# Ledger of designs, part 21: VHH binders against O-glycoside alpha-1,2-mannosyltransferase homolog 6 (omh6)

Target 1, 298 residues: O-glycoside alpha-1,2-mannosyltransferase homolog 6 (omh6), of Schizosaccharomyces pombe (q9p4x2)
Amino acid sequence: MYFLILFSSNAELGEVLRTMRSVEDRFNKRFHYPWTFYGMDEFTEYFMSTTSTIASGHCEYGTKGITYTNHLQFILTISYLVHWDLSQVKPLVENNRLYQQRADALAQENLSYVYSPLFHSFQDWVVRSLLYHPQLEYDYVWRIEPGLKLVCEEKKDIFSTFKDSDIVFTNHVCERKHSGIYAMEEAIEEYKILNTQGDFSNIWVYSNNYTYCKYWPFNEILSLKQIRHNQTYTNLINYLLGSGGTYYHRWTESDILSAAFGVLRARANHMESVGFFLNDDVHYCPETIPYTGRCACL
Key: E = the ipSAE of ESMFold2; O = the ipSAE of ESMFold2 at other seeds; V2 = 0.75 times the mean of E and O plus 0.25 times the DockQ between their complexes.

## First folded at step 10 (VHH; framework vhh_enristomig)

Design r4 (from p2 with A60V; at its last look DockQ between E and O 0.47; V2 from the best seeds 0.00; counts 0 for: pae E 2.2 > 2, SAP .679 > .668)
Fold by ESMFold2, look of step 10:
Structure r4 (fold): chain B 298 residues (1-298), chain A 123 residues (1-123)
Amino acid sequence: as target 1 above (298 residues)
Amino acid sequence: EVQLLESGGGEVQPGGSLRLSCAASGFTFSHYYISWYRQAPGKQREWVSVITSGGNTNYVESVKGRFTISRDNAKNTLYLQMSSLRAEDTAVYYCARDTPYFGYKSYRGSDYWGQGTLVTVKP
């Protein structure tokens, strides 16, 4: 079973509706796949009524999310608890020193959101939701970002091109490694000492000493059945989450999932046949235009 | 162009009060979470308080009962009422736009911070 998933906030409703109109017009009116919406806050009745009216398939919404203020206070409480009686909690003191050093280093590297507990908790929450959210008991999902516009008619069912052995179907992006990424690479080196069920020769789509390339999560098809039900995947992803790197090292959900897919030699494909724009900043036109149908590429 | 402009900082004696303001422009203020952060000399920037788009509030433990965050959506302005000030509250205070969702716009964009306003609590 296949569905369309959109992570969003109530503030993004206008973009959500435009994205849904585009995806419905160019693709989903023929297939009626359900939409699932997730956010950190509960969606308003207005959000739910307007999105459900435009969808050609069933809509589901996250039933109850963690409130921003409660989750933020929990994270900050953990941080402040590390200050307590350092003689009794030596491992926490060591972790706290590393946290301080890494946060300062990340700030010096001109990396955005290094001080935002909401950013850190969002990344953690996305990964945990993909692994554990009870409403995501589907085989495959297509993650669609608010602001995405399909620019070609997609006459064929995009999910039908997804082979059983594939885990991810997306594009990639290359970025400079920051100190947190080096820390992830070291954590994975430690992981491989006890684990032989991966291919640790290539963690990323591509990398060298200073750059790495990872899967782009803003238009991405994932096999949740493989991610959730293969202990090799869940063990590695939980190892990374358990290290605290989303907080200590500013890891993103894309960093964690891309490394896991690379280490576990997951089969990945590029979304070459799907033409799309995202917020007028990203323009992807298939090389076989007009092979996939009517296209309106700039 | 997102802009956040803090004001209301100054020098105050222990036990005193100050009211900080943050004027926002370039975005739909009522749709966003807005936070106060502070940075004392030689320390990391730390979160102080948040107010959600729905008006719910939360605070770091050290300021609970002394600080009150509020917003006036008609004026696009965030406030922090600070009372019973202590020397430990000396810092540059920043307002920052937050959101319950960090998608592509956050990936493409930068943090949106104000310039900061200095609060000095002197004995």
Scores: ipSAE 0.441, ipTM 0.741, lowest interface PAE 2.2, mean pLDDT 76
Fold by ESMFold2 at other seeds, look of step 10:
Structure r4 (fold): chain B 298 residues (1-298), chain A 123 residues (1-123)
Amino acid sequence: as target 1 above (298 residues)
Amino acid sequence: EVQLLESGGGEVQPGGSLRLSCAASGFTFSHYYISWYRQAPGKQREWVSVITSGGNTNYVESVKGRFTISRDNAKNTLYLQMSSLRAEDTAVYYCARDTPYFGYKSYRGSDYWGQGTLVTVKP
């Protein structure tokens, strides 16, 4: 099964609706794939009624209740993070003198959100949702950022085009390694000592001593069957989560996932055929003539 | 245009009380989390408290039981009632729009902050 997913909040509804209209018009009206929405807040009835009205497939909305599976780690993670119960993560960050000193150092490196418990919790929650959320038991998901607009007709089934991929990416982003990234590399070297499978020379899409490149998570297709049901993926990702690096080292979900894909030699493919805009800041047109019958890239 | 305007700062004696306000405009206030942060002289900004769109609250441990965050969605106003003030509470206090979702705009560093209001707890 194949799903379209958005991580979002109720505040993003306007962007969500515009995104859904473009994806439905350019692609999904022909294929009727379901939409699944995940947020750390419960979605309002207004959010659900308006999004379900324009979807051509079934809509599902993230649920915390007792319907989650009985994996103890998953239940604790989803229950605490989805409803802003920070009781188990607060001691890791707010009263921890080492955490404050690390946050101060990272702030000197010009990183944003180093002091934000919500930012750290969100990164952790996204990764754990991809691993464990019971409504994400699918073969493939297309992660779609609120504000994304498709600009080309997609008559072919994009999911079937990328069979056997672990990740289908649109972009990668390159940035200077901050002290937290060096800490992630150290954690992975420690993991290698106990776990010899993987290509630990290829952590990132590209890197040198000072720069690393990771997958850009705002338009990508992920194989959930690899992420969730291949224990080699699950073991590595849980090792990184268990280190506390989303809090102590300001790791993002894309840091964690990109490193896991690199170490485990993911089958990665570029989503070259899909033209899109995101918030007027990012523009990709797959054709050299942007005024064609397939694409309108202006 | 998103605006956040803090007020209510001033000088207070140890053990005293102040009530900070944050007037918001340019966005649907009731749909967002709103946070208080503070920055003491010569130090980095730190999180103090948050109130969710649903009215749930949370606090950094050092202010728990002394500070109360609240919101009036009809007036688009956030409040921080501060009591039992201590010297270490001296800081510029900032109101910030916050969110349970950190997507592309957060990647670009698109934060929305007020100008701050100074709270000085006298020695």
Scores: ipSAE 0.634, ipTM 0.804, lowest interface PAE 0.9, mean pLDDT 81
ESMFold2 (binder alone), look of step 10: mean pLDDT 82; pTM 0.828

Design r5 (from p2 with H31D; at its last look DockQ between E and O 0.74; V2 from the best seeds 0.00; counts 0 for: grease 25 > 24.2, SAP .678 > .668)
Fold by ESMFold2, look of step 10:
Structure r5 (fold): chain B 298 residues (1-298), chain A 123 residues (1-123)
Amino acid sequence: as target 1 above (298 residues)
Amino acid sequence: EVQLLESGGGEVQPGGSLRLSCAASGFTFSDYYISWYRQAPGKQREWVSVITSGGNTNYAESVKGRFTISRDNAKNTLYLQMSSLRAEDTAVYYCARDTPYFGYKSYRGSDYWGQGTLVTVKP
């Protein structure tokens, strides 16, 4: 198992260092798990030297390599570098009028980044990397967001609380459905016509007509081995990717992954014991009293 | 404090040229992607061009071959050289800090835009 900051950039170095210091101080100094960094750009020597100095385990910087992308149940495999370059953006937005019309509609719903080709390509790249990046052949990955700070002593190995049959170990977040989410639900209903495996009435952790709750990707352990090697997961995820919804409907990577986990009833657990802050905006304290001997949640 | 300040807008005849600048401060300019967007009167904002940290570029099809994005990392300045201008290029042009990483702050809707500079191409 590995420590990962799966997705970062050179610009996030300050947050990365603070996150690493926190995770090392409260957890990893005892376990020495490696850190792996993934970015669409190559990491600078300064980024690599400073992060490796803090780490108590080996550091890997996975901006290079070959990522195999599959469309529609592995019918089409496309080789990409881990490092995403702009020459690939043009084929993904060839129907500029349709793309713009959908972006305009989503902007009326106050959704951010609806006009950003980089945002759309990033979401697509994250999902394809998690499924197919050849260097992500780990059993489990812990996705740790730059800016996350552990606030409790984590004396037990956090990976030991994640059972081998579990697929996802995280928290959830609830958001209002936008027209792109309704489009995803419609796409899944169409997928259902040809596929009997899954619980298509329970796509999300929770939902009603106007709200959906999904797995939160900013402090999340995933079983990549089980996801990558289960064709029912990869078939559904590739169906969603192949629809182009990351571009035309502004789907995020967590929308796609959470829907697949929901439909296929992935075994999930709540990250109850891990206390954290993220950019002082979000926090979770596992103790009933915010300041205890184990935790400093105050 | 992140700041982006566009300049170089003005009136121009069809077929003319104009060069926009964007002065950046408050962040390590060379680490970020920087994009140009534009917003025509009565329309919503649209992407025009992007330049990566490494200097690779891409363009919206409507401006390809006519516009050139560039950056000077020593001066923390982004440029857009516009040529063969048409009436439909009339818009307020914005520079925006962009990134190859869309994490938690992006889900919050945090982004950084300049004030804009008006480009008017006479009918």
Scores: ipSAE 0.583, ipTM 0.787, lowest interface PAE 1.0, mean pLDDT 80
Fold by ESMFold2 at other seeds, look of step 10:
Structure r5 (fold): chain B 298 residues (1-298), chain A 123 residues (1-123)
Amino acid sequence: as target 1 above (298 residues)
Amino acid sequence: EVQLLESGGGEVQPGGSLRLSCAASGFTFSDYYISWYRQAPGKQREWVSVITSGGNTNYAESVKGRFTISRDNAKNTLYLQMSSLRAEDTAVYYCARDTPYFGYKSYRGSDYWGQGTLVTVKP
């Protein structure tokens, strides 16, 4: 089963509605796949009523605060029991000498949000939600960013086109490695000593000594079946989360997930046929001149 | 356009009090989290406090019990009541629009800050 997934907050509603109109008009009016919205805050009645009116399929709204119990004798409590709660984050970041020294170093490397408890908490929450959120127990999900517009008519079922992929990506992003990324590479080397499954020779989509490339998460299809039910995925991702690197090293969700996909040699395919724009600065058109009329990339 | 304008800074003796204000415009104020940050001379910016859209608050341990964040959604204004001020509280204080969602726009490094207001606590 296939679902349209959107991480958001109530503040993004206008972009969410425009994105939904585009996806519904170009694709989902034929397939009626459900929309599922996930946020750290509870969605307002206004958010839910307006989005459900535009959707051609069932809408579900995932909320913070769901408690997990691990059947393998381990009990996991998701930090999201109520709206917003920094109580589980503050011991990791406040009056913590290591955190302060790392944040200062990362700020000198021109990274944004290095001192933001909410930023760190959000990155952690997205990854844990992909692993454990009970409303994300799907086979495949299409992650759609608020502000995305489909620019081609998508008459074929995009999910069927890309079946058997672990990830269907639209873009890679390449950045200079900051000291936190070197720390992640070191953490994965330590993990390798304790865990021999995986390909640790190149964990990024591409990398050299100073640059790494990772999956761009703002338009992608993921096999949640693999992410959630493959112990090799969950072990590595939980090791990285448990290290505290989202706080101490400013790791993002795309850093963590891309490294996991690399180590596990995920079956990756490019979303070649689907044209889209995002916020006027990302443009992908699968057509070239002369245009067939399927796409409006102009 | 999003605008945040801090005011209320000044000089104060140790143990004194100040009330900072942040006037917001260009967005639906009640929908957003708003944070206070500060930056002492020669140091990096640090988080001070946040108030959620629902009115819940949180504070850095260094200011807990001394500072109180509040908001007036009718006036689109954020406040920071500072009491029992110490020399280490000397800094430029910034308000910033904040969010429980860091998507593509945040990934590009876009954020929204005020110009800052200077608080000086005499040594």
Scores: ipSAE 0.605, ipTM 0.797, lowest interface PAE 1.0, mean pLDDT 81
ESMFold2 (binder alone), look of step 10: mean pLDDT 81; pTM 0.825

Design r6 (from p2 with T99V; at its last look DockQ between E and O 0.12; V2 from the best seeds 0.00; counts 0 for: pae O 6.1 > 2, placed apart)
Fold by ESMFold2, look of step 10:
Structure r6 (fold): chain B 298 residues (1-298), chain A 123 residues (1-123)
Amino acid sequence: as target 1 above (298 residues)
Amino acid sequence: EVQLLESGGGEVQPGGSLRLSCAASGFTFSHYYISWYRQAPGKQREWVSVITSGGNTNYAESVKGRFTISRDNAKNTLYLQMSSLRAEDTAVYYCARDVPYFGYKSYRGSDYWGQGTLVTVKP
């Protein structure tokens, strides 16, 4: 009923293997949960054979495909419940003066990838996959990034510690609001005029005029059954996707999902006991001196 | 110090061909998706084409069938073969480092742009 999910490329095989060894050694060797890999390019036979050898559970390999044609085909296949016609996403991006003007404005705000159709379509695709992807029919998913290293022994099945009301286990990150985030806030104000369900007073984990905090998706456990089977969630998320803001406003999947969790007052828990490092940039250790030997944080 | 250096621009007659090159340094070229963009005088920057780290390609509709993107990872060089050129293709063409892959690295990464190379298609 549980899934380990990893977005990657063939070029990152070394980091993927080190990440998988860490997760398998610290956790999954006891539970044998399946792995699912997604990438933009077909995985090589070498990638698949080496990762499947390390995995203690079944491995599945999917490809996101090249932007536009493959994304549209995939999205249309799994998005039959979505009100927005995705066959026209590509013309909205490349032939739309509003998109170009918004990208220029966002570039002045020091945002990366504002002109990249690949970046934008990927954000859209992740959200739709979490809602609808046929390979992700499990109740819970643990999103794991290449370069992540578990640094603590996880003897208990962390999936089994979730309560029925839990939606997400993760951390948060705080960023400066860019003009696209103000546009999302405006879109949600418009949405609430038409809809009475939800609490629209606290759409972010925290915010003020200049800063917002959202859930951090790079070591995150989600309840897919609650996300997919809650109509208030689905309606708001599809409204935001249907506006085209992932393309016009450079919204990320974490922006969209965090706002939806906030409107629903979703129960979110901090990953207090799970120690991890992600590359050289993020280090979290739950253990303080004296160390018990459960964690190797040094 | 990421560097992207475009070359191969110039003047050409309608229907002609040009081959643009982009020499890359200061990063692991083979791990990044690389794109071409262009900006015509008085217009906004627009995406032209992308090639993934695995060699898969995509194109804007305005250039599909006329332009071909390719890369040589051994030489850290990106190419754009342009054929059947039209006056509307007149622009400064930029080589840009796109995402390395999606996920954390793309959230924390930055795109980088070359200085551009001018392509002029005579009326």
Scores: ipSAE 0.518, ipTM 0.824, lowest interface PAE 2.2, mean pLDDT 79
Fold by ESMFold2 at other seeds, look of step 10:
Structure r6 (fold): chain B 298 residues (1-298), chain A 123 residues (1-123)
Amino acid sequence: as target 1 above (298 residues)
Amino acid sequence: EVQLLESGGGEVQPGGSLRLSCAASGFTFSHYYISWYRQAPGKQREWVSVITSGGNTNYAESVKGRFTISRDNAKNTLYLQMSSLRAEDTAVYYCARDVPYFGYKSYRGSDYWGQGTLVTVKP
């Protein structure tokens, strides 16, 4: 079974409704897949009632989370947090000289988000908690960012089209490697010495000495079965999260997941038929000129 | 360098009005969602209002009908008109830049916040 996931705040309700209208009109009205919502704060009754009215399938809203703990390297402690906040992170980062020193160094490399414990905790929460959430009872999830608009009619079930994929991506992000990424590569090399299961010859979608490419997380389908039930994946994720690199090296969930899928030789396929905008900017159009009327990319 | 500078805070009586401004520099203002947040003493920072790059607005339920967000892209300035102020509106008010399409939104950890401006509503 398959479902659509949307991460949002109550503030984004209008944008959420427009995204849902688009996805429902172009695709889900024919298939009735459920929507699952997660956000920073508990959703209001107004948010839930209006989104439920638009959805053609069942809607589920994230349950109040449970605080996670991690006292040991190489162990994933599963805790579910619907809402993350600074209160869990403050003891780890406030007045922490190492954290501040790393943030200053990363800022000199022109990285964004380096002084934000909330950003770091969100990245950690996605990888550690959200993708293992027990209320996500399905084998596959389509992650959809508020502001996304499908621009093509989708006649076929997109989930069935990609049933053998571990990840179905819409875009890659290529960046210059920063000191935090070199630290991740060193951590994975250390992991490789201790663990022989996986393909460590190329952990990125693409890389050279100075550049790496990773999956863009704002429109993608993920196999939760691959994430949840593959011990090689779980062991690597626990190792990376246990190092604290989301805090000290500004690793993003995209960095961590992309490297893990690389090690697993994940079956990655492009979502070629699905055209979309994000925030009224074209990100992909599957048709070339002349257009056939299936898509409205102009 | 990205900068967001709030101004217009002060002390007001219950039922009074106040207009906050946020001057933005160091980025293409018109390409971003810009938001107001507030933090009352002893509480977590909470979202108040957003205006999208296209000019659409939304508000927290607690301020709907009393607050109006607007932007002037020619002047790189965000505004929050507050009216019918209540004691529970007392807080430091922040403007924040949300990152467009390739970045994470500010409520997920934007690094670009103003220093804040204090609004005090006398009981």
Scores: ipSAE 0.017, ipTM 0.375, lowest interface PAE 6.1, mean pLDDT 76
ESMFold2 (binder alone), look of step 10: mean pLDDT 81; pTM 0.821

## First folded at step 11 (VHH; framework vhh_enristomig)

Design t1 (from r1 with S106T; at its last look DockQ between E and O 0.58; V2 from the best seeds 0.00; counts 0 for: pae O 2.5 > 2)
Fold by ESMFold2 at other seeds, look of step 11:
Structure t1 (fold): chain B 298 residues (1-298), chain A 123 residues (1-123)
Amino acid sequence: as target 1 above (298 residues)
Amino acid sequence: EVQLLESGGGEVQPGGSLRLSCAASGFTFSHYYISWYRQAPGKQREWVSVITSGGNTNYAESVKGRFTISRDNAKNTLYLQMSSLRAEDTAVYYCARDTPYFGYRTYRGSDYWGQGTLVTVKP
């Protein structure tokens, strides 16, 4: 498990630096894990020089790079996933009556970003990158968002607490189901007809008729080793991606991944020992604060 | 508090030009991607163009080469320069705040729409 992922733009540099300072001061100065940055626009020299100066490990920035493979589907997948842009999403959304009718219906449910090619493309790109991005060759990744601040000293390497069978180490969030979520549940019922592997009785962390709870992706450790090399995971995730639900039903990447982890009974450990704040409106403090070292937590 | 106010619509002959403006307030304009959408009578809303916080632009194929999106972050204003207008460009044009530059802010945020400005291209 060897790198930290931060999705950002050049406009977020101030928040990025504050987040990196926090993570470096309280954790990474002892471990020197590399930082990997991804964004839609090419990072400026100023962004790269200032972030690399703060990092205690090497920094890698998403690139256009060329990709080689012996199979055309890998070439198309890698070219599509090398960096995030709009070229692949435009034909799927414009002059598409089904897409537009679904977007209008979701808008009537007060769901945000239902018309946005940017939103749809980002959700699709993140999931495909976690499965296939050639620059993500590590066993584990820690997804860190601008605005995150560690509030406890983390002397132990949190990556060392993972069992071999662990896939996700994260928190969860509960939201009201929208019609797109019901559509995902229907798609998974259809998938079940042809695929008997999995536990289709509980696809969410928790749910009832109106609410579902899913893994929260903005401070999340994932086992890419398990996700990429377990065909049962890749088959289900690709089925959901192939349905087009990120466009037609405004699925998010956390919707897709959480459903897959639930169906396949992924072992998820909650991030109970790591204290953090995110944008001053999400506070997570360990219940046994003295147990986790020096804390500036509630 | 968030406000988007479109202006510059009007009636024009085929082949003519118009410049739409969108005045924004109540949020940090430079941190958001901003889009134009349109809705023709009896039809559903469709995406027209987007400009990123970094200034990169993209267009629906139906308007590419004829429309130019731009922004002035100092004035909190978005523009759409429309040229070579056709009858099928007749619509109410909306300015919309798209996602913030991605991540948690996108998750906890929402989009906002202007009131629209009518563009009519005479046959």
Scores: ipSAE 0.509, ipTM 0.801, lowest interface PAE 2.5, mean pLDDT 78
Fold by ESMFold2, look of step 11:
Structure t1 (fold): chain B 298 residues (1-298), chain A 123 residues (1-123)
Amino acid sequence: as target 1 above (298 residues)
Amino acid sequence: EVQLLESGGGEVQPGGSLRLSCAASGFTFSHYYISWYRQAPGKQREWVSVITSGGNTNYAESVKGRFTISRDNAKNTLYLQMSSLRAEDTAVYYCARDTPYFGYRTYRGSDYWGQGTLVTVKP
């Protein structure tokens, strides 16, 4: 019911192994939760053999891409693919004047990756995977970014500590609202007309006219049971995905999911007790929990 | 530091051929996707082609059958073989590092682009 997951690629193997070593040493050697790896490309035999030797639990590899059947409609279907194929999104991206005009406008707002169809398709793929990927039918998942290191002993079962949460977050990110974010807010106002369930006055973790804050996705626990099987969630997220905003408005997966959690009043808790570093520049050290957690923090 | 250096541009007659090169450094070339983009005068940048880390290729419809992308991982070099060139292929051509994974380190970074090489197909 409880899984450790990474979205990754074969290029990230070195960081994946170091992260798994850390999580196993500080936590999972006591609990043996399974690891699941998801990537847009098929994982190599080397990736699978090396990661499986580190894991104390079963490893699963979800390596399939997403097929869109978008003939004159915005309704999408998902099927398994061996590898990512840019031609499957080409009608939405390459030959669409609106896409290019939006990318030019967003570039003037100093956003990264606005001209990258791979970036846009990745964001779309992550959200659709959380909703529909058949290898992700779990109750709770801990999303773990390659490069993350646990820096304290985690003796208690982290999943049990947070079992009633919809999302357990470690950080928020606050950004200036770009024109794509205003477009999302407008789409949600339109959605509200037909769908009265939700708190549409509370889309973001925090926002004002110029700034919005959203959940940082690189170390979080999610209730996939809630995301996949609560029709209120799936209706809103599918509405946003169906608009094509990951392509036309440069929405990220955290934009979409954070808005859904906000509108639906998700039970959000901070992962206060879990110390971690991500690469060299994100550090979190709990001050008091546990009293003697054997932390290698500075 | 990631560097991408395009070369091989020049003037060519309609129907002619050119081979563009992109020398890469500062990253493990064989682990990444690499793409070609182009930007014609007064027009917006458009994607041309991509080659995956595994060697699979894809092309924009406007160049399919005329352009061939390839890579030499031993030389850290990307190539674009262009044939049957048309006036509308006139553009500055850029190579760019791509990836199938946009995690923390790449999430908010800048795109990695070369400075471009000009291809002019004479009218």
Scores: ipSAE 0.510, ipTM 0.768, lowest interface PAE 1.4, mean pLDDT 79
ESMFold2 (binder alone), look of step 11: mean pLDDT 82; pTM 0.828

